# VHH binders against tRNA(Ile)-lysidine synthase (tilS): the designs that were tried, part 41

Target 1, 344 residues: tRNA(Ile)-lysidine synthase (tilS), of Thermosynechococcus vestitus (q8dih2)
Amino acid sequence: MWGIHHARLHTTLKTQQWLPLGSRILIALSGGQDSVCLTRLLLDLQPHWQWSLVAVHCDHRWRADSTANANFVQQLAQKWHLPCEVVSAPDLPKTEAAARSWRYQVFESVAKALDCTHVVTAHTQSDRAESLLLHLLRGTSPDGLATLLPSRSLGAIQLVRPLLGMTRAQTAAFCQAYGLPIWQDETNHNLEYRRNRLRLELIPYLQQHFNPNVEEALAQTAELLASDRAYFEAEVERLAPTVLREHPPALDRLRLREFPLALQRRLIQCFLRQHLKRGLNFRVIEAVRALMTTGNGSQTASLPGGQHLRVCGRWIELVRPMPPPPAPVPPDPGERSPPPSPLY
Below, E stands for the ipSAE of ESMFold2; O stands for the ipSAE of OpenDDE; V2 stands for 0.75 times the mean of E and O plus 0.25 times the DockQ between their complexes.

## First folded at step 18 (VHH; framework vhh_h_nbbcii10_fgla)

Design AA6 (at its last look DockQ between E and O 0.69; V2 from the best seeds 0.00; counts 0 for: pae E 3.2 > 2, framework grips)
Fold by ESMFold2, look of step 18:
Structure AA6 (fold): chain B 344 residues (1-344), chain A 133 residues (1-133)
Amino acid sequence: as target 1 above (344 residues)
Amino acid sequence: QVQLVESGGGLVQPGGSLRLSCAASGYESFTFSSYALGWFRQAPGQGLEAVAAISSSGGSTYYADSVKGRFTISRDNSKNTLYLQMNSLRAEDTAVYYCAAKYGSLDYSGTPEEWFAWEYDYWGQGTLVTVSS
């Protein structure tokens, strides 16, 4: 039976077309409340969207009950007549970042094998708020705060997060109201993890003492920053051919002067990413930007890899290191080198 | 982007009355009088139920059998506001009530089935009505 969350998701999908009619969709199904909620919603919407739905469960093996979790997911998928693939990690991931990277590799691989065009994950509005706070506490750029996009490319497929309009409390209430079984992960209460502390201690404190709608407020901030980032990325893509020279690599500093500071920095960043393998940071971007207004022959200090940038007229050119000299030729065993000549 | 905000919910005794309002706002291209409007409700543990609907002009109305004769839907296009006058309230009317809008006409059989929610493009946040002794 359809409820208000079905209606709202349906409306959002009609407007945004993140999961077009007839799409072949891979659902990331962990068995937790958010993924179970997502799966139920998509199954209930399926007749009106004509989607082909397949689930994938990533078995991380890092918990002793991972087999029981996979069995739970398979039984739920069978009950719902939902094809489900289970993929086990080849070894234990050492970090959450490694586990996340592995999961996304699995999504790409399974989607290719099953001809899926989209993958969906159950990230919520609460997840977006948490991610924004974690990145803010690290002190990151505005682009780094634009986390958990509703839709983005993942290789040849589109990754979609349909639940960004629902809080974790709402997915829990949904599962309870519809009698949906969920898998409880005991590590979700382990306060040694920063994200769990934020979720279990900081967010509730903010809700009680500052703003009961703080999750929505933070998620909206992340969305506004994401739209700003998308605007700048599109502008950089459009402008780069008129500012960046490929052969030999250079920036048109006269052209750069025509743009606002934000675009100057982003165009320089775009150029440096194409030509530097390491050592790109804010200080390097600002050093290159300073060359916009200096005299001919001005240059940066050596960058990692031995490269630097130098002003040549209207251009800020990338100067590559000189090739190393040839290796010394050893003397033949039957001859002696003459003494070195004195200098002066 | 169209926003719908409900108000007027609360706790009421059986047999009592409430008047719900739904204020609509939007971009310059939003024309409230171009939308058919409806009230839906969701009781605990149940699905979304159509309660009443009104055409864009206000000339045609529809009511679920469970509320017919007790509820009156109306609209004031000059104030961008939809109303639901709820009289002779019963415990079964306890639910969160949602305002909804769809562009164009009400093209349905006159029976408010679950699938009619599919035709609505905008939804309010909801207002709780509790009918209890």
Scores: ipSAE 0.375, ipTM 0.789, lowest interface PAE 3.2, mean pLDDT 85
Fold by OpenDDE, look of step 18:
Structure AA6 (fold): chain B 344 residues (1-344), chain A 133 residues (1-133)
Amino acid sequence: as target 1 above (344 residues)
Amino acid sequence: QVQLVESGGGLVQPGGSLRLSCAASGYESFTFSSYALGWFRQAPGQGLEAVAAISSSGGSTYYADSVKGRFTISRDNSKNTLYLQMNSLRAEDTAVYYCAAKYGSLDYSGTPEEWFAWEYDYWGQGTLVTVSS
């Protein structure tokens, strides 16, 4: 039965062209309400869009009921005539970050193996709001607040989040209305997880005392920030060749000074990311910025990896540590003359 | 982004009347008069149903058989607003009512049942209409 959420999703997809006609799409299916909602919506839209759909379930093996969850997903997929792959995690650090990284690796790998061009996840507007709030609370740049883009590249695959315009309450209502089975994750009530604390305590408090539409407001803010980020990224890409020298690596400090502060920082960051694997932070960027107005020979402190930046006329040059002198080649152990053959 | 905001829903007794409004807002470049508009509704446990549609100029209107003679769709392009006058309301009219906008003309040949919701470009959040004694 076609409902408002079908219509909205279809309209969104038509407008944005995130999931082209006839594309092969990998669906991240966890068994939870959001992923089940997404899967059902896509299946219902499938005749119109002529998608080839396949599901993947990532079993993190963290929970005692992980196997049961996987079985649930498989049964659901079978019921819906949806091919489904289950991938179990290796021994992973028990961090959300590690789990996330692994999942995305799985998505990319499985999509490639199955010739999928797109992967879809069931992130909702609520998730977007939560992510923004979490990032805000920990402290981040404006770019860091641009959480959960509707679409992004994942290697050669396009990752799409079709439900970003739908709240968790709406997905719940959808599943209920259509009688969809949902796997209940017991960990969703554990307040030890910051995300759950946001969901169960902070966001309701904000809704009650500050803004009943706080989720929507935060999600919209995330969207706006995403747009700004995209603009700056495009500008950096455009301007980088005019300010960055590759051989030898350097920044044009005279040209850099002509740009707005925001672009200066981003261009410096762009440069440093090309050469520094770790340790890029606000202090380092500001140290480099300070070199734009300092005299010749001025340099930064040692950066991670033993590198530093030095002013040389118009240029801020990256100075690499001299390779340690080659370890003295141990003297060639003299050819031990074979012991004389006993003259039997 | 173009936003459609419905208002005017509420509780009404059978035989009563309500007037729904849908206000469109968005980019300055958004030309309300270039969009055909429609009302849809979804009752609990039911699918999305087309209720009424109006051409961009307002010269043509279409109604579902279930609401013909009782509902009137109209628009004020100067106010970027769509209206639905609902008279002689019945229990079966209980639903969330959604405003929708479609760029261009309504190529509706036939009954509203053939009107596909997915042809519309923008949707409102909906307003609840409850008809109960």
Scores: ipSAE 0.758, ipTM 0.924, lowest interface PAE 0.6, mean pLDDT 91
ESMFold2 (binder alone), look of step 18: mean pLDDT 81; pTM 0.836

Design AA7 (from J3 with D107P; at its last look DockQ between E and O 0.69; V2 from the best seeds 0.00; counts 0 for: pae E 3.4 > 2)
Fold by OpenDDE, look of step 18:
Structure AA7 (fold): chain B 344 residues (1-344), chain A 132 residues (1-132)
Amino acid sequence: as target 1 above (344 residues)
Amino acid sequence: QVQLVESGGGLVQPGGSLRLSCAASGYESFTFSSYALGWFRQAPGQGLEAVAAISSSGGSTYYADSVKGRFTISRDNSKNTLYLQMNSLRAEDTAVYYCAAKYGSLPYSGSPEWFAWEYDYWGQGTLVTVSS
C-alpha cells in the first residue's frame, strides 16, 4: 500500500538521485523500527527503481539478546525474500566509537563482497537532531555540528541515509500502520547512555517548554551547517595548493593573512592534518595563526610528535625533530681468527 | 528549500464544508506559477489517494471520482497559495490532506497512486475529520 512516506521518499530519491535506478544496495538492518521502516520502504519502491537489495545485520555480541536479534532479522529478511548477511563482531572495545567503526568496516567489506555500490542506513531526523545536540553540548566547531550527512563516501561505496527527513515518531507510526514487526532493544531505555538521556528526557523537555518542533529545527540547522562545511571544504581544497608548500612543508603566511579568519583556520588545519596524527586542537591552530604576524624565528611550542612550526621569512615551516644519532654501532666483535690448523 | 504548509483542517459534521489552504514558500527564485499543484489524502489504514490537481496556470483541473462535484481546487499565484474547497463532506473524507507541487505540467501518467510519483514537493499535511 502506497502512502505519504513512500511518496516523500520517492520524491527525495528522484530529486537527489542518491540511489540510482538498477543499483545494488546494501541495507543496514538492525531489526529496530527505523531500519525495518527503511527496509520496507525500499522494498516497496524496488519495482519502480529496479534495485537489487541485500541486507546486512551487525551483531556486536554485547547484549545477551544479540543472537535472538540476529535471528529475528534473518526471519524478517526471509519473509520479505531479502537476502541477508549476518556479521558477528570480534572482541571489540566496549565503546560506541569502536562499535561504529566496526560497523562501517563491515558495511564496506560486505558491500564490496556483494558488489553493492551503495549502503543505506536508517538514520532519522531525530538522530540528526540528537547528534547535533550531543556535539553542541560537548563543545565543537561548526563543522562538528554538521552531523549525519545525507550521503557520503565510504571508500568506494556511497553511504546514504534516506530517512533523514523522517522523524522517529513517524517511523514508529509507519511500522504500526503497516503491521511491521520490530525488535525492541531494552538498552534504549538505559539512561546511562547520553543519547538515551537526550532522547528520553532532554528533547521532550525542549519540546514541551521551548519548541515543539525542536527536532526539525535542529536537523535543519545541521543541514545548513553541512552545506556551509561543504563550501569551505571545497574552498580549502582549491586554495590549499596556493598556500601550502609540500617540500619542505610550510605555510605561506603572507598569502594566508589575506584570507578570512575562517579560511585561515581551515587552511592551517588542513596543513597540520597532513603532518600531525593527533593533538590538533583550537589552541594549536591559534598558535600557528599567531606566527603569521610574529618576527622571523618565532616558533610554536612543541607539537605532538616533537614537531614545531617556525617562521622563516615568508614561510611558516614545519620543523621535525632530528632523529637521534644512530646509536654507535657496537664495534664488530673482531672475527676471531680460526685457531691455526695444527700442523701435522 | 520549497516549503508547503497546509491549513484549514479540523472537525466537521457530515454535510459540512471546509476550505483547505496550502501556502508555498521558498527561495526568492521559486516561481509558484511554474508548478502544477495537487491535493492528496491518506486515511487511517489506507493508501495515499489523489484528490485533485490543478495546472500551473489554473486552466486545467483534475478530480478523483470520489470528490467530483463536491470539491473544488483553485490557486492564487499572486499569493503562492493553493486551495481546496470541500463541500458536502462525508465520513469517508476523513484523512490527512497533503499539498504537493510539481514543476511544469500535470502528471497524467498512471493511477492516482502513481500520480504521486511525479510530484517534487510535499506538505506536512492537515487533518480533516468528518464525524457526527
Scores: ipSAE 0.777, ipTM 0.928, lowest interface PAE 0.6, mean pLDDT 91
Fold by ESMFold2, look of step 18:
Structure AA7 (fold): chain B 344 residues (1-344), chain A 132 residues (1-132)
Amino acid sequence: as target 1 above (344 residues)
Amino acid sequence: QVQLVESGGGLVQPGGSLRLSCAASGYESFTFSSYALGWFRQAPGQGLEAVAAISSSGGSTYYADSVKGRFTISRDNSKNTLYLQMNSLRAEDTAVYYCAAKYGSLPYSGSPEWFAWEYDYWGQGTLVTVSS
């Protein structure tokens, strides 16, 4: 039966074209409420979109019940006549980050084997709000807050997150209203995990005392930051060939002066990322930017790795390291521990 | 681009009346009179049901059989507002009511899912509860 969440998702997909007509789509199906909700929505929309759908379940084996979870997912997919691949980890992942990296490798390999062009995951608006808060509380740049994009490249395929318009409460209500079976993971209630404390304690407090729609508000902030980041990344890619010289590495400081401060910083950052392995931070970016208006022969202090930048006419050139001189060496006591990253 | 905000929902007894409003807004060049509008509803555990629709000029209307003679859709293009007057309310009318907008003419009549397919902007919904 087609409800309001089908209508809203359908409208979003018409407008954004994240999952074009006839696409071959790999669904990441964990068995949890969000992934079950996503799968049911896509199955219900499939006749209007003519998608080819196949599920993949990643069995991490880092929980005692992981085989039961995989069996649950297989039975659900069979009931729904949805082809489903189960992939078990060859090694038990030690961290959530390692497990996540392995899952995305599985998505790429299974998509290639089955000729899928898209993979979908069930990340929600609530997940986006939680991720924003976790990064904000840790301290990060605006680019670091621009996470959980609705669509992005993952190797040769597109990763799409169709549920960013739904909260976790809404996916739960959807599953209950449609009588959908879900796999209940006890670790979702473990308050020793920072994300669980945020989900179970902080967000409910904010909803009750500050803004009942706080998850939506935070997710919208993440989206605004993501669109700003995307704009600057596109502009830097377009402008870099006209400002950056590859051989020998240099920046055209006369061209740089034509741009506003934000682009100057990002073009310099782009250049430094291409040529420095360590030591990139806000102070280094500003030291290079200062060379735009200094006399010929001006240079930065030595950077980690022995490199520096030097003005040569219209160019700020990267100077390769020289053999170590007799004592003394550069007096930067922080060479083993590079400065913190720039603010943004 | 277009924002739709419903109001007027609440608790009402069987046989009572209630009027829903939907205020529309957009960017500076927004033209409310260019949009066809509709009301949909969803009761718990049920699908989305088309209730009523109205053309951009107000000259054509559609009503679901379940509400004909009891509900009246109207619009005031000078106030950018859509209305649904609901009379002789029944327990079966209990649902969340959503307003929806589509640029241009009314959608082609068909199954309810095709009707909803044609709309591109949706409100947040307003709850109507009919109980004794």
Scores: ipSAE 0.377, ipTM 0.790, lowest interface PAE 3.4, mean pLDDT 85
ESMFold2 (binder alone), look of step 18: mean pLDDT 83; pTM 0.857

Design AA8 (from J3 with S109P; at its last look DockQ between E and O 0.68; V2 from the best seeds 0.00; counts 0 for: pae E 3.2 > 2, framework grips)
Fold by OpenDDE, look of step 18:
Structure AA8 (fold): chain B 344 residues (1-344), chain A 132 residues (1-132)
Amino acid sequence: as target 1 above (344 residues)
Amino acid sequence: QVQLVESGGGLVQPGGSLRLSCAASGYESFTFSSYALGWFRQAPGQGLEAVAAISSSGGSTYYADSVKGRFTISRDNSKNTLYLQMNSLRAEDTAVYYCAAKYGSLDYPGSPEWFAWEYDYWGQGTLVTVSS
């Protein structure tokens, strides 16, 4: 039965062309309400778009009910005549970051193996708002607040989030209205997780006392920030060749000074990312910026990896640590003369 | 981004009347008069149903059989507003009513005006409850 959410999603997809006609699409199916909602919507739209759909379930093996969840997903997929792959995690660090990284690796790998060009995840507007809020609370750059882009590259595939226009309440209502089975994750109520605290306590408080539409407001803010980020990224890409020298690595401090502060920082960051694997932070960027107006020979403190930046006329040059002198080659243990052959 | 905002919904008794409004806003470049407009509704447990449609100029209107003679769709391009006058309301008219916009003409083979997937923009909806 075609409903408003079908219509909205169809319209969005038509407008944005995130999931082209006839494309093979991998659906991240967790068994939760959002992923089930997404899967059902895509299946219902499938006749119109002629997609080839396949599902993947990532079993993190962290929960005692993980196997049961996987079975649930498989049964659901079977019921819906949806091919489904289940991938179980190796021993992973029990961090959200590790889990996320692994999942995306799985998505990329499975998509490649199954010749999928697109992967879809069931992130919602609520997720976007939560993510923005989490990032805001921990402190981040404006770019860090541009959470959960509607579409991004994942290696050779495109990751799409079709439900960013739906709230979690809407996905719940959808599942209920259509009688869709959902897997209940008991961990979703554990307040030890910051995300759950936001979801269960903070956001409701904000809704009640500040703005009943706070989720939408935050999600919209994230969208706007994403647009700004995209603009700046494009500008940095455009301008980087004009201010960055590759051989030897350096920044044109005279040109850099002509740019707005935001671009200065971003260009410096771009440069440093090319040479520093770790330790890039606001302080380092500002240290480099300070070199734009300092005298010749001025330099930063030692950066991670033993590198530093130095002013050489017009250029801020990256100075690499001299390789340690080759360890003295231990004296070749003298050729032990073969013991004299016993004169039989 | 073009936004459609419905208003005017509420509780009404059978035989009563309501007037829904849909205000369109967006980019300065958005030309309201270039869009055909429609009203859709979705009742609990039911699918999305086309109710009425109006051409960009307002010269042509279409109605579902279930609402013919009772509902009137109209538009004011100077105000970027779509209207639905609902008279003689019935319990079966209870639904969330959605405003939708389609760029261009309603002139499609068959009854394209009734196909929800042809529309480019959707409102958030307004609830109409017809109950004694």
Scores: ipSAE 0.713, ipTM 0.909, lowest interface PAE 0.7, mean pLDDT 91
Fold by ESMFold2, look of step 18:
Structure AA8 (fold): chain B 344 residues (1-344), chain A 132 residues (1-132)
Amino acid sequence: as target 1 above (344 residues)
Amino acid sequence: QVQLVESGGGLVQPGGSLRLSCAASGYESFTFSSYALGWFRQAPGQGLEAVAAISSSGGSTYYADSVKGRFTISRDNSKNTLYLQMNSLRAEDTAVYYCAAKYGSLDYPGSPEWFAWEYDYWGQGTLVTVSS
């Protein structure tokens, strides 16, 4: 049965075309309230969109109840006549980064096997607000605040987040109103996790004392920053062949001077990302940018990995480390030095 | 982009009356008179039900059988406002009422779900409670 959230999602999908008519869609189904809400909404919309739907559950095996969680998801999918794949993790590091990387690899692999063109996840407006705050507190660039895009490429498939217009409170209310079973993750209440402290303590405080609509406000800021980031990424891609040299790696500092400061920084960032493994930050970008106006032979200090940049005419060239020279043999006392000989 | 804001909900006794309003605003190119409008409602545990709809000119109206003769939809294009006059209210009218807009005229309506899928803009809703 269609309610207001079906109507709103349907309208958004008509306008944005994130999940075109007839798409084959892989649904990331964790069993939590947001993923159950998403799955029910897509199943109810399916007849109007002619989608082919299949679920995937990623079992990390990190908690004693992970098998029960997977069984819950399988039983729910069976009740809903939804094909469901369960993929269990190999032994991987128990970090958020490793788990996320593995999940996304599973999405690509399962989507390829089942000819899905899209993967959907149940990230909400609340998740976007929380992610923006977490990144802001860490101190990142505007690009780092442009979190949780509604749609983006993930290898050969599109990753779509249809619930960015709904808060966590709204997905909870949806599940309750429709009597949907959900899996309650015990870790959702553990305040030792930074994101849980944001969700359970900071966001409610901001809602009560500053802005009742703070989650929407923060999510809108993330969206605005995402569109700015997309513009600059496209511009850098267009301009890079005119400024960057591959062999040997260099920046054309005369061409670079022609661009506004924002593009100078982003072109330098693009160059450094291609050639440095780590340690790229604002200070490094500015050190390289300073070489645009310095004399021939000027250079940066040693960068991470032992590399540095040096001015060679119109070019700012990347200089890679060389092996240390052999230690000199001390001269014998009283031995006369022979004169230098050309070419021999 | 169109923004719709409902008002006028509240608690009322059976047999009473209530008038809902929906104020519309939009970006510079927004013209309220180009939109067909409707009222929908959702009671707890129920789906979205079309209540009434009105053409862009105001010349054609549609009412659900459950409200026909009791509710009147109208619009004031000079104020960018849609109205629903609700008379002879019953407990069964208790619901959250939503304003909705679609560009152009009403198509021939089918079921209430078909009316909902035709609409492009939705308000936040206003609660109407009918109880003794």
Scores: ipSAE 0.390, ipTM 0.794, lowest interface PAE 3.2, mean pLDDT 86
ESMFold2 (binder alone), look of step 18: mean pLDDT 82; pTM 0.853

## First folded at step 19 (VHH; framework vhh_h_nbbcii10_fgla)

Design BB1 (from J3 with E28K D107K; at its last look DockQ between E and O 0.71; V2 from the best seeds 0.00; counts 0 for: pae E 3.1 > 2, framework grips)
Fold by ESMFold2, look of step 19:
Structure BB1 (fold): chain B 344 residues (1-344), chain A 132 residues (1-132)
Amino acid sequence: as target 1 above (344 residues)
Amino acid sequence: QVQLVESGGGLVQPGGSLRLSCAASGYKSFTFSSYALGWFRQAPGQGLEAVAAISSSGGSTYYADSVKGRFTISRDNSKNTLYLQMNSLRAEDTAVYYCAAKYGSLKYSGSPEWFAWEYDYWGQGTLVTVSS
């Protein structure tokens, strides 16, 4: 009945309270190995937690076998006496990003209809390691490396990833040991191919030649970065009203000087995100930060969108470009203008 | 936060002996002697089975009927280590063995279904194989 993964998950849920006693939980059930493992674990834990469980299967219609996949999931849910909703995409998604966005909209919609407070997905420790590597190789900030949080808000519900303590090898072994049927085909995009190369080539190479526990090490790094991000986000939220002025937009550079470098950068980033439509990067943040110590009238170079920042006493103020000139009035259809003179 | 690491597993013939160890560590406020400890095992195709438990002081020990007289649980609080001496091993003892810890006193129902859900910390496991 209960194995070691039940015991470990139960302990984690007691400590973290991601899925409180009596919660109504929507399970994202694709039919793949990880989602079947997750569903079985939650069903086995259900008597101790008094959860109400319901599954949702999102049919993307990407493959010819998508109906067979949905039938597989429905038969499995029936066998397990698990209510299951199947939702088909109204249009074929053109990208993985569009498919993912649609799935999350379905989660919110179905959760609202069924009074679920939580949705769970079967992301594993291996997924977290892979995501960290993908973001690192692309180049990103430390916040961008804090991938796949164990629990986060998704609109009015909580999204929870209970399997972040298990590797893909462990979910596979779980399904084999318990004789669980799984859907072996998976839908993929270009990112799935790149992630497949990481999974099948890079991570095994790292395990063999560098660190046999590399998946755990990378996932732990992502978790540490996530806690750092959460701390700074909370501090910025608390401090921003005392440093940022909205009307007219400005930063209090004397107040900024009171904070460590990391908070200076994050408060400036917060301000710029509120007032710049595009062009925010590290170079811009540092250019604004340099104005903390310059004389009145100092300013940045023109930023994307034609804006710049200028020192006005204790304030670093946002200066917006002049409005564009009015568009030329088109000639009436029944009138002709003389030909324009040639340009020099 | 407590970390448990098992060692001492391996291949042994029926009738043989092994001693398992579980080293415990934690943050600065960690006090090993405040924890009751247990050994659990999981054989292929079976659920998690309680094997033995020991009180925080070491004064009380409990054993599953299947291992009574053959296995001895002990602890050394000065070394932060839990032990399981396994004698007269049988093929049925083949399993992955896990060390587990819970804060406070040991509550024991006398059933071989000692409650895994009451333990808060678990080791990674050590494989014991008993075969010719």
Scores: ipSAE 0.401, ipTM 0.798, lowest interface PAE 3.1, mean pLDDT 85
Fold by OpenDDE, look of step 19:
Structure BB1 (fold): chain B 344 residues (1-344), chain A 132 residues (1-132)
Amino acid sequence: as target 1 above (344 residues)
Amino acid sequence: QVQLVESGGGLVQPGGSLRLSCAASGYKSFTFSSYALGWFRQAPGQGLEAVAAISSSGGSTYYADSVKGRFTISRDNSKNTLYLQMNSLRAEDTAVYYCAAKYGSLKYSGSPEWFAWEYDYWGQGTLVTVSS
């Protein structure tokens, strides 16, 4: 039986066209509440949209019950006549970041192998709110607060998050209402994880004492910020060729001065990202901005990789560490100065 | 974004009456009078059911057989508001009631499920409980 969530998702998909008619879609299926909800919704909508659906389960092998989880997912997929691939992780660093990176690599790889054009994940409005809060609390740029876009590119594949309009409570209610089996991850209750603390303590506190709709409010804020980010990214893309020199790498400081502060910072950041792999922060960007008005020969401190920026007339140039001078060729020992003739 | 906000739900005794309202808000470009509107409901453990629909002009109305003669759908385009007058309420009318909007005309008298797929906007719902 289809319900309000089916109707809402259908409407969203119809409006946004994130998952076109007849598309082959890879579903990230963890076995958890949200992914099970997403999978069921997509299967129920499948006759209408004529999708080809396939699931992928990423086994991180971090938990003792990871194999059992994988088996659970396989059984569920089989029950639902959904093809399912299980991919086990190699030895990964036990960090959330590493796990995330690996998962997305798997999604891209499996999608390509199975000729999927789309990958869907079960991120919810709650996840969006949590991510925003986490980023806010650690300190971030406005762009960093634009978390969990509804759709983004993953190589040649399109990643879509169809459940961003649903809360975790709603997905729970859905699973319960339809009697869907859910894998319970015991780690979800571990308060050592910051995300769990947000879920279990902070967000409920905010709901109770500040705004019962805080999740929705934060998610909407994230959406607005995403729109702003997109605008600025487009502007940077448009303006970058006019301000950035590639050979040799440099910034046009006179032209940069004509732009608003926000664009100056973003263009500088764009330049630095092209040449520096790590260590980009607010201080570095401001150091570069300071060079816009300083005298010729002024330079930044050493940046990651031993590089620095230096003012050369109109240009802020990227200076690469000079290769160490070739080791002085040891003087050819051969010119023995003839022994001084004995003065008689 | 266009928002539909339902109100008027609550607890009522069998045989009682309720009037639901749905207020549409959003962008100035949203022309309420260009949308057909409908009421849907979902009871616990049941699927979404079409209850009533009204054309953009208000000239045509449709009702589920289960509510014919008891419920009346109406709209006020000047107020961007949809109404559902519910009389002679029964226990089986207990559900969350949702307002929905569809751009253009109501095309098909098909199954309630099919009909629901044509709607472009949905409200958050209002709970109606009919109990003694």
Scores: ipSAE 0.727, ipTM 0.911, lowest interface PAE 0.6, mean pLDDT 90
ESMFold2 (binder alone), look of step 19: mean pLDDT 83; pTM 0.861

